# VHH binders against tRNA(Ile)-lysidine synthase (tilS), part 1

All scores and structures are predictions.

Target 1, 344 residues: tRNA(Ile)-lysidine synthase (tilS), of Thermosynechococcus vestitus (q8dih2)
Amino acid sequence: MWGIHHARLHTTLKTQQWLPLGSRILIALSGGQDSVCLTRLLLDLQPHWQWSLVAVHCDHRWRADSTANANFVQQLAQKWHLPCEVVSAPDLPKTEAAARSWRYQVFESVAKALDCTHVVTAHTQSDRAESLLLHLLRGTSPDGLATLLPSRSLGAIQLVRPLLGMTRAQTAAFCQAYGLPIWQDETNHNLEYRRNRLRLELIPYLQQHFNPNVEEALAQTAELLASDRAYFEAEVERLAPTVLREHPPALDRLRLREFPLALQRRLIQCFLRQHLKRGLNFRVIEAVRALMTTGNGSQTASLPGGQHLRVCGRWIELVRPMPPPPAPVPPDPGERSPPPSPLY
Below, numbering starts at 1 at the first letter of every chain, in headers, positions and changes, except where a header shows other numbers; Kabat numbers aren't used for antibody chains.
F, E and O stand for the ipSAE by ESMFold2-Fast, ESMFold2 and OpenDDE, each averaged over both directions (binder to target, target to binder). V2 = 0.75 x the mean of E and O + 0.25 x the DockQ between their complexes.
[cut] marks letters that were taken out.
Atom coordinates printed by the task and the answers are left out, and those that the model quotes come from them; centres of patches stay.

## First folded at step 6 (VHH)

Design R1 (from Q2 with V103T; framework vhh_8ghr_2)
Fold by ESMFold2-Fast, scan of step 6:
Structure R1 (fold): chain B 344 residues (1-344), chain A 128 residues (1-128)
Amino acid sequence: as target 1 above (344 residues)
Amino acid sequence: EVQLVESGGGLVQPGGSLRLSCAASGFTFSDSYAIGWVRRAPGKGEELVARIYPSGGSTSYADSVKGRFTISADISKNTAYLQMNSLRVEDTAVYYCARETYTDSYDWGDSLYYFDYWGQGTLVTVSS
């Protein structure tokens, strides 16, 4: 049955081209309210888009009832005549970061095995608003505020978030209106305290005292910042060959001086990302930027990996550390002290 | 062991009042959980009528009960209350106390909150 949310999503998909006609799509189906809402919407839209749909359920095995949750998802998928793969986690650290990395590896692997071109997740407008507030309160860069992109590359496939136009209240209402079964008894022992306070305390306070549409306003801000981020990323990719030298690695400081501050920082960041595995931060970028106006021979302090940057004429050159000395040869297993002389 | 125990239900005349209580054990209200009251009437689906975040004090209500029902919590007693005033025949239902908790991932795509523990329910009958 075609409702208002079907119509809105259909129009958005036509305008944005996130999920092209005839695509084979992998749906991340946890069994919770949002993923069930997403799956039902896509199943209802399927005839209009000629998609092939497959579900994947990632069983983290963190709770005693995780098997019951997986069974619930398999039964729902079977009822909806939706092929469903269930993937169980290896022994993972019980953290969001480890779970997230594993899920994305599963999405890419399963999509490749089943020839899916796209994977969809059920992130909502409410998730986007919460994420922006969390990052803002933590004090991240503008790029950190451009959270939960509607579409991004995931290896060779595309990850899409079709529900970013719906609030969590709207997905709840959709599930109720369409009589959709939801997994309700799942427990989580890894509470995210800050996110919990944002959803139950801060956002209701903001809705009551400042703006009843605050979730939409925050999500719109994230969307605008995402557009700005995409523009700068494309611009950096275009300009990098005119500023970055690969052999030996260097930045052209005369060319770099010609760009606005925002592009200077982003070009430096682009260069550093190619050569540093970790430790890239604002302070490091500013230390490199300071070399744009210093005298010949000026250099940064040692960067992660023992590297540093030094001014050589027009170039800020990456200087590799001297090879480390060979590891000390461990001493041979010591011999026991000789037994005391019988003469003593 | 997490438990939620409801009390205070019964038979009341239209226009009357009842106060439901929900005693929680196995966790504390300062632990970042919301408590909700969900009702289910014969032939109707479930309806979340009220929710409170006890440590923060924020509350929300369904439009059908707004202005008539008040949710509150006593952190020291680890007990939540639903004060029901101006009761109508349409309020007749089994009322459940439920704990709302957080999922473990921003990235998962599911609702960040769901009800993980439920009481046994208490019947409220509004009839003359």
Scores: ipSAE 0.000, ipTM 0.123, lowest interface PAE 13.6, mean pLDDT 80

Design R10 (from Q2 with S32D; framework vhh_8ghr_2)
Fold by ESMFold2-Fast, scan of step 6:
Structure R10 (fold): chain B 344 residues (1-344), chain A 128 residues (1-128)
Amino acid sequence: as target 1 above (344 residues)
Amino acid sequence: EVQLVESGGGLVQPGGSLRLSCAASGFTFSDDYAIGWVRRAPGKGEELVARIYPSGGSTSYADSVKGRFTISADISKNTAYLQMNSLRVEDTAVYYCARETYVDSYDWGDSLYYFDYWGQGTLVTVSS
């Protein structure tokens, strides 16, 4: 029943309080090794936490074997006396944005119908290491490297990743040790795909030639950055009312000067984020920061949307272009889904 | 213009053999794609029977055909093959050649795989 991974997860859940006593939890169950490991661990811990557990299987219908996979998941859930909802996708564009939006809708819909407060996914320490490397190779800020947070909001429910302390090798060993049936997805071994190349070639290379514990090291770096990010977010929330003015929108440049550089940048970003939906970058933040010490009437160059910021005594004021006159709204050439919020 | 053209289907006795061919155009087997063989019998769902990544050589098979079917690819001819041995009545289906690609899902921690181009299909009938 109770092994080292049960004990470690139980201790983590006590310390972090990710899944409170008595919660009704929705488990994303793909049938793969990691999700089967997660489900078995939570079922074994259930009596100690008084959780209600329900599984959901999201069938994207993108592959010929998807029905067989769904049947496998249903049979496993039935064997474990675990209620399981199987939701099949409509015809979706084959994009990350469409797949993610659909999964979020499924999680929220099923959670609402079943009064679930939390959804859990089976992301591992190995996934976190892979994602950090992929983000680093794309180029990102330190906040962007805080990938795959252990817990975050998903609409009205909480998304939690309990397996972030286990590597994929450890979830494989767990499934084998406990005799758990798993759905084998052989596309995971196709070296054509970038994530599989990281998993099957780069990470083994790094383990052999640089650090046998590289997955743990990378995941710990992401965790430390996540903690730093949370601290700064809380500080910005606390300080924003003392620095930001709502009407007319402005930053108090005398107050900004009192704060360390990191907080100056984050408070400026907080202000800009409220008024600009796109185009926030280091250059824009630094242009605004330069206004903290310039003379009255100094301005930034035009920002996205034709806005600019201007010094007016104590304040760095947001100057908006005059509202355009009402114009007929032509039909869109095609509906464009709003960009989804990043999970990282 | 991507195109996949199947050939080699037909009527065969139980225990017999057939070799299906899939000629690809509009891309090369050195590109980052996999090739799958998917079958569908009337009134039944689709089943992926075999998959190959031509440039890497990796292959996979459905449990129902392991040991009986062999997938291969000839990069110089840009053609994939499915050698079907020890055929059974249950193997009767339309067989499709399909190109597999993927969408990275960084927020989900994986990639989502799908078939973006399909051949027209070739009928295999196993009957006495």
Scores: ipSAE 0.012, ipTM 0.389, lowest interface PAE 8.5, mean pLDDT 82

Design R12 (from Q2 with E100D; framework vhh_8ghr_2)
Fold by ESMFold2-Fast, scan of step 6:
Structure R12 (fold): chain B 344 residues (1-344), chain A 128 residues (1-128)
Amino acid sequence: as target 1 above (344 residues)
Amino acid sequence: EVQLVESGGGLVQPGGSLRLSCAASGFTFSDSYAIGWVRRAPGKGEELVARIYPSGGSTSYADSVKGRFTISADISKNTAYLQMNSLRVEDTAVYYCARDTYVDSYDWGDSLYYFDYWGQGTLVTVSS
């Protein structure tokens, strides 16, 4: 029987068109309460949408019970008459970034092999609130607060997060109400320790002392910032060719002055992202913005990769370290001078 | 090339102390990277025990080690340290030094933390 969450998701999907009628959808199924809740909701809605559904389970092999978890997922999928692919990591991922990249590569690969057009993940409203707080507390731009979009491109396929309207408490209640089997995650991945602290300590504190609906409030803030981000991204794409020079890389400081502050910062960010994949923050953007009005020859402090930005007339130019000349062939070790004393 | 090389692991009795070192090459600590110490014991997941931003001096610790472990960095030597005091049997693990890229904006990422380079690991055994 349909409950409120079935009806709410059905209405959202009709309005937003994230998972069109007849689509072949790949479901990321970890076996945890959120992914089990997602899978059950989509299976229940399937007759109304004529979807083809298939699950994928990514086994990172980081924990002793990962094989048992994969077996649980396969057994649940069989019970639900849901095709399920289990993909095991060939090497143990050593970083969160490597694990994430591997999962996304698996999603794209499996989706292409099975002709899926969409992949769905079980991120919830609680995940969105947690991510926004983590970004806020660490320091970020408004773009960083626009976390966990409901839909985005992932290569040639579309990634969708249908559970962003449900809290983790609601997915737990749903699984209990419908008698759904859940894999209890006994894995202690303390690379996410701050997220656990936020979830178990800070969010309850905020709910008790500030706002019982804080998760919804934070998630709505992320949603509003996401739409603002999309607007600015389109505007920056339109304006970048009038401000950015590619060869050699530079920003037109006179053109930048013509734009409102928000566009100045975003055009600078656009330029920096083409040349820096890390180390971008408010301080760096403001240092570059200061160069719009400083004297010729003024420059920033060193940035990742030994790069910096310097004023050259009209332009704020990216200065890269020059390749060193070919090293001289060293003499045979027996003919070498004693090594010089270390420099202070 | 970026490399992180750990040293200082070994066998120690409960209540003892060890100091781990992490020598970094291919980048400098003045470049606004965070350095973390992550441990993994058999049968457990990874645990971030301590993190430092060498250029800013800020540090953070897991509750399990707070008050017992101290992280520090020598910018001139490009080396990070983990001073481990009042060691317990449950501190037995392989300890990894890892570079955390400080990024304040994510275009496509779903996670805030991004460890991009890891050392080979050093074993710490706390046993009587």
Scores: ipSAE 0.000, ipTM 0.190, lowest interface PAE 14.8, mean pLDDT 80

Design R13 (from Q2 with G109A; framework vhh_8ghr_2)
Fold by ESMFold2-Fast, scan of step 6:
Structure R13 (fold): chain B 344 residues (1-344), chain A 128 residues (1-128)
Amino acid sequence: as target 1 above (344 residues)
Amino acid sequence: EVQLVESGGGLVQPGGSLRLSCAASGFTFSDSYAIGWVRRAPGKGEELVARIYPSGGSTSYADSVKGRFTISADISKNTAYLQMNSLRVEDTAVYYCARETYVDSYDWADSLYYFDYWGQGTLVTVSS
């Protein structure tokens, strides 16, 4: 029977076209509250969307009870007449980043093997808020705060996060209301893991003392930053041919002066990323910006690889260009990882 | 500031050995980043020759170097190594040390790059 969350998800999927009619969808099913909520919602919506649904369970093998968790998931999938693939990790030590990288490699591989076009994960609004805080506390650019997009490419398939409109409290209430069995994992309460401390201590503190809707507020900030990032990426792509010269590599400093500060920085960053092997920093971008208004022959200090930028009339020219960066290489599926992660 | 600093390049005769080092700062290998060695020779494309997950010890190699090159990492020294044995003239290239980008983290360049930080490169010349 459809509730309010079924109706909201159905409307969102119709508007956004994240999971088209007739798609074969791979569901990441950990057995935890959020993944069980996701799976139930999609099973209930399946007749309206004619989806083919398959579950995948990633068994990290970090705990003695991981086999019991896998058995729980397989039993639940059988009860729901849902095909379920269980993939066991190779030797994986304990980091969350490596676990997530391995899970996404598994998702892509299993989806390709089963001809799935989409993979769905049970990331919630609460996860998005937690991720934004983690990135902020570790230090990041505004672009790095645009975390957990609702939909993105994962190799040749689409990764979709249908639960980003629900908090963890709402998924708990959903599971309780529908009498859904869930797997309780004690590692989700271990405060030695930074994410668990944010979830169990900091977010509740912020809800009690600052803003009861803090998860929604933080998640909306991430969404707004993602939209702003996409806008700037599109503008840079459009404007780069009017500012950047390829042979010899150079920036048109007269045209750069006409743009707002944020766009000047992003165009300079675009140019430098094409020609430098190393990641960029604020100091380097500002050194190049300083050349926009200096005299002919002015130059930056030496950059990584012994290169520098020099003013030649209208142009800021790259002296001694580095070779372009190599093609992207996918990560090793044998990557090491901490506990079973909430929401994959 | 994240930095990868390479050393150990130079001139070596065919059949010789050379060991490259990559000293990392601004992050730790306990953080479970993968480290790769990528080479580029004049007129050739770039080739990933070896990759390691330092916290896991998991390694992979290009077919062109399997059995000859060994990648390793010392977590306590935060340093990765590429041991190159039975060197051939075809191994002549600039060798780069690079840190693998976390695929699930949304990075505005992630569709173009799996490696987010690179060393400056070290030249290896295999010649008689």
Scores: ipSAE 0.000, ipTM 0.142, lowest interface PAE 14.2, mean pLDDT 79

Design R14 (from Q2 with Y113W; framework vhh_8ghr_2)
Fold by ESMFold2-Fast, scan of step 6:
Structure R14 (fold): chain B 344 residues (1-344), chain A 128 residues (1-128)
Amino acid sequence: as target 1 above (344 residues)
Amino acid sequence: EVQLVESGGGLVQPGGSLRLSCAASGFTFSDSYAIGWVRRAPGKGEELVARIYPSGGSTSYADSVKGRFTISADISKNTAYLQMNSLRVEDTAVYYCARETYVDSYDWGDSLWYFDYWGQGTLVTVSS
């Protein structure tokens, strides 16, 4: 029954403690090769972990065959004696972002209704490599490159990605080796989606001409960036009270000068996130950082919302637009005007 | 309160030109948002034809419209434009103006950029 992938996942779960013994787990089951591979692995490991397992299928209703896909998933779940909930989408925008947001809302709500403590999704090492490249090409901070974490909070429950150690080629081979039925989704070949172009064209090109293990290399980079991000997030949370003043909002520029550049930028970012709803970018952070060494009264150009930052001694203070002075009060109705005569 | 209002659509002959406008309210183009034009025709999927980041000035185009369409933005008027030249029958579609934003850089996910607000759409018909 057990193969190398069962053994590796079992070992990882022991060391990382992502899915504790006896947990009630909600499995996101699309019917594609990755989710089928995930479900089979967890079903095979279930006796060793005493989990209770439930599947959920999110029916996006974008394609004419979406009902057939849902039926396929329900039949597979029945064959595996796995309870399965099918949730159909409302009238959503046909974008990946809207679909993703809706799926995670469904995961949280279904998990709460069924008392599940964890939800698992079938993101693979290949997905992590694709996400890193997509964010890099779109333009993002180093933190944005660490896009797919093995485990994170989703409201009151925990989201876990057990397949991050397997490539999509490995999940395909697993399904073939174990004779698992899978649903083939034709939208996975639509090159109009940027992610599909990365998957079907760019990654194969990189594998052929640069590094056959490029997916593993990129995923390892994302993993290292994720640990670095966690470290800096904890440091910023610890240091912010010593640098940030709440009333009136300000940054202690003498304190900021004591920190390495990376922490200076992150503390400034932390401050700006509290006060700017939008418009946070590298240029704005650098403009604020420049105020650490300028003379008293120096200020940034206007920021979104008409705000700016100004040096006031030790502090870089957030200056909000002053409300306009009250309109002049007109004279009382009927108040006598001066008599009409020329001035001397 | 965020709204995107398209105008400028209509019927035009092949080889003709149209300029679409997208008036934005509830935010300013000085903010870090991108504006995209997405079209949808019966029997075809959605296609992002052009994108602009108004505060940074960067633009991008789909291969199908590159060299024929030009996207621009007027920050002072808070309005984005799509100049469509050398129009073809296959350009017939409903054109939507959409605001593209990002999730926080510390967030998870497979994409940091997504469309969060959409206009009602404006119909462009290229026919004789």
Scores: ipSAE 0.000, ipTM 0.171, lowest interface PAE 12.8, mean pLDDT 81

Design R16 (from Q2 with Y53W; framework vhh_8ghr_2)
Fold by ESMFold2-Fast, scan of step 6:
Structure R16 (fold): chain B 344 residues (1-344), chain A 128 residues (1-128)
Amino acid sequence: as target 1 above (344 residues)
Amino acid sequence: EVQLVESGGGLVQPGGSLRLSCAASGFTFSDSYAIGWVRRAPGKGEELVARIWPSGGSTSYADSVKGRFTISADISKNTAYLQMNSLRVEDTAVYYCARETYVDSYDWGDSLYYFDYWGQGTLVTVSS
C-alpha cells in the first residue's frame, strides 16, 4: 500500500531525476532496517517507473553470523520476487579501505553482468547528520563536512541514495507499519562505538535541549556545503592551468594574488594534493599563502617527505630533498706507491 | 602490531570447567573495540559465543552458552577471559579470540561490524 513516504520519494525522484524511467537498478541489500525500507519503497514505486530491480548482498565473511544474514536476505528477496545476487568476499585484509574497495568492485561487476546503470544504497538523513558530526568533531574544513551526496559517479555506474530525505526513526516506523522483517544487529546499541554514542546519546541530547529537528538541520548544512564544494571544484579545475606549473612544480604567486581568499586556499590545496601524499592541513595552506607577498628566497618549514616551498621570483616552487649522494669513491689512487716501471 | 594470543584450552570431562585467556598487544582495552570469543567445531560453521567491551564492561552471549559461560576483561593486564562451566560434548571446538571493529554505513546503509584481528585458536575437547 502507497503511503506518505512513497509519495515523497516519488516526487523527489521526478524533480531530481536520480533514477530515470526504465533504468535497471542494483539495490545494495544488507538486510538491516534501512536497506529493507529502501527495497520495499522501490518495489512499490517500480510500476510507476518501469524500473528493472535486482538486489546484491555483499557477504564480507567477517562475522560468525554472516551466512545467516545472507540466508535471511535471500529468503526476503525470494518472497518479494526480487532477483538477488549474493557475493562472498575473498580473503580480504580486514580494513575499511579493503572492504570499501571490494564493495565498489562488486557493485560495478554485478551491474556490468546484469546491465544495471545505477546502484542504490540505504543511507538516511540520520546517517548524514551522524557523519557530519563525526567529521566536525575530528576537525575538518567545510569540504570535509559535505558528506553523503544524493548522487555521484561510481566508476561506470551512478551511485544514488534515495533515503537521504528520511530519518532512521522514519525507516523504523515504515518497517513496523508494513510488517517488514529486518536483520537485527545488537552491536548497533553498544555505546563503545563512537557512531553509536552519537546516535544513542548525543543526537537525543541535541534534540531535547537544542533543536528537535537537528538531524534535518545538520543534513541540510551538509547539502549546502556539498553544493558550495562542487562550485569551487569546478572553478579550481578551470583556473588551475593558469596558476599551476608542472615542471618544475610551482604556483604563480602574482596570479594567486588576483583571486579571493577562498580560491587562493583551494588552488594552493589543489597544487599540494598533486605533490604531497599526506599532511595537508590549514596550517600548511596558510604557510604557502604567506609566501605570496614575501621576498625572494623565502620558504616554508619542511613538509612531509622533507620537501618545502620557496619563492623564486614570480613562482612559489616545490623544492624536493636532494637524492642521497652516491657512495663515496674508493681512496684516491694517487695515495698508492707509483706503479712499477715497465723495466721490472 | 596487533596480536591476540589464546591459552587455557585442553581436555575436560562433561560437566567440567575451563578458563580461556586472550592476551592482547598492539592496542589497549581502553580503545573502542569489542573482544569476542568465536568457536568452530569440525563440520560446523563459526559461532560467536561471547562478546565484551572491556572499557565499558558490557557483555553479550549466545543462547547456547548463556548461564554457563562468563566473559570478563582485565584492563591492567590487557587480557580477556572466558570462564566455561558445565561443559557439554557439544562445546568441543577450536575457540578463537577476536577483536571487533566497525566501518560506517557509507556504502551499505548500515554499520558493518567485523572481526579485524584473530588469535591462533585454542582447542577445547569435552569427552569422557
Scores: ipSAE 0.012, ipTM 0.481, lowest interface PAE 7.9, mean pLDDT 83

Design R2 (from Q2 with Y114S; framework vhh_8ghr_2)
Fold by ESMFold2-Fast, scan of step 6:
Structure R2 (fold): chain B 344 residues (1-344), chain A 128 residues (1-128)
Amino acid sequence: as target 1 above (344 residues)
Amino acid sequence: EVQLVESGGGLVQPGGSLRLSCAASGFTFSDSYAIGWVRRAPGKGEELVARIYPSGGSTSYADSVKGRFTISADISKNTAYLQMNSLRVEDTAVYYCARETYVDSYDWGDSLYSFDYWGQGTLVTVSS
């Protein structure tokens, strides 16, 4: 049955062209409310779009009940006649970055094996508002506030977030209205987690006392910032060949001075990202920008990897350190990386 | 600095019991963290066997240990425990205590939780 949310999503997909007619789509199905809502919407829209749909469940093994969750997802997919791949992590993720990298590898691997061109995740407008607030409270650049893009590249496939127009309250109502079984995560109501506290306390407070539409307002702010970021990224791509030299690596400081401050910083950042593995921050960018007007031979302090930048006429040149010839000294007798090998 | 220190491992015969302890420093159990016990046996992947929110008291267990293992926490001592009863040979593993915190899951669509600090591990051997 075609409802309000089906119609709205259908219209958005027509306008934005995120999931082309006839595409083979991989659905990230956690079993939670949002992913179940997403899957049901896509299954209902499938006849109109001639999509081929496949689900993937990433079992991170973080929760003691993760096996029961995976079984729930497989049973639901079977009832919906939806092919479903369950991929279990060989070991527990140690960090957010490791978990994300593993999920990305799974999405790409499963999509390649099944000839999927797109992967969809169940991020909502509420997720976008929550992420924006968390980044804002942490303190970040405008680029860091442009969270959860509706579509982006993930290797050779496209990652799409079709539910960014729906709040979590709307996905809950949808699941209830359509009698959909969902997996209840016991941590969803635990106020000890910052995101749950934001979700269960702060957002409701803001809705009651400041703006009933605060989730939509915050999500729209994130979207506008994402558009601004995309514009600057396109400008940097276009202008970089006129400013950056590859051999030896350098920035044309006379050309840089012709650009507005925002583009100067972004072009410098583009150059530095090609050569610095870590430690790129505002202070480093400003140190390089200062070299645009200094005398010949001026240089930055040492950067990560022992590199520095030095003025040579019109160019700000990257100076690499000489390789160290001695064998590494024995490491200080500090604590070893946890966890240690089980048997060694 | 955050540290988790395990103790209580050892050799025990099948059907026996052991209690593992995890002493935490650098944060308090009132500070909104869950504590998990993760084991790794030779030739097998890691398994989360039990988890507790010390401040809220909620617990969860892997199906393989339900009814046999009990996780608890003493907030005043800032220490978590894993009481292991009716031990089996297949419970032989290195047991790690780990602190769980929320993960900003931008790419998954659901709230995710990861273990950001781990103890050194303690060996539990169940054999005759």
Scores: ipSAE 0.012, ipTM 0.442, lowest interface PAE 8.4, mean pLDDT 82

Design R3 (from Q2 with S105D; framework vhh_8ghr_2)
Fold by ESMFold2-Fast, scan of step 6:
Structure R3 (fold): chain B 344 residues (1-344), chain A 128 residues (1-128)
Amino acid sequence: as target 1 above (344 residues)
Amino acid sequence: EVQLVESGGGLVQPGGSLRLSCAASGFTFSDSYAIGWVRRAPGKGEELVARIYPSGGSTSYADSVKGRFTISADISKNTAYLQMNSLRVEDTAVYYCARETYVDDYDWGDSLYYFDYWGQGTLVTVSS
């Protein structure tokens, strides 16, 4: 059965060309409400788009019920005649970075093995709004506020988020209307978790007292910030060779002065990322930017690895700890005969 | 130092009852954590049988134990309980008490939940 959400997604896909006719698509299927909604929509649209669809379930193995969840997903995929790959994680560090890195490796590996060109995830408009608010309340840079583009490259494949036009309330209504089984996790209603409190208390408060369309407004802001970040990243890549010197590492402070503030900060960040593994923050970027107008010989405080930056005429140069001194030059052999060999 | 100490396991006949206790130290149930009971039977994987958020009072159960097991918590004693009724041979397992926490995964659009501290386990044997 074809409903309003099928029609709207179909129209969006025609306009945006995110998932071309005949594509082989890998669907990230967690078994939750949003991923089940996504999978059902794509299965229903499949005859119109001649897609090949395959599901992948990323079992992080962080929870004791992970096996039951994977079994639920496999049973649902079987009912829908959808091939499904279940990939279980090795013992990962309990961090977002480790989980994300592993998922991307799984998407690329499974897509390569199955000849998929696209992977789709079930992020919604509500996810965008929630992530933007959480980052904003934490107090981070504009790049940290940028969240969830509809389409981006992930290695050799394309990552697409077809549900960014739907709220979580709409995916819930869809699953209810079509009688879809979902993997229900009661922790989603626990108010002691920050994201759940945001979702169940703060966003409803904002909808009632400030803007009924706050999720859409926040999601649009997040998209604009993400697009601006992509533009600046491309511009920095183009401009870096004109500002950054490789040997010895330095920033051209006269050229840097020619650029608007936003590009100055991003070019400095680009330089620092090439030479510092950690400890890069707004304070460090501003300390380097201050060197653009200070006198010759001015320098930053020590940075990770004992490094610092120092003004040398036109250049802001990276100063590294001195290598160990070379061994003393051996004296000229002179008049002495070599010692006799151990054997004679 | 966070510790979870289980007690109350043992041998019971089919149809019998047992009450498992989990005494927590190094944190309080007023902190933002859930407590889960996870079992492992020979030849089977781990199964989360029951979960409680002590501060909020929310509970959940595996389908295999719904209507037979009841999880509860005493905030004042910092102790969680699993009341097991109408026990079956297939309930035979080592039962672990575990503290659940999470990381927000902004890229995944969800929170990833995991158990960060585990008790030593207590053996429950249902046999005649």
Scores: ipSAE 0.124, ipTM 0.563, lowest interface PAE 5.1, mean pLDDT 84

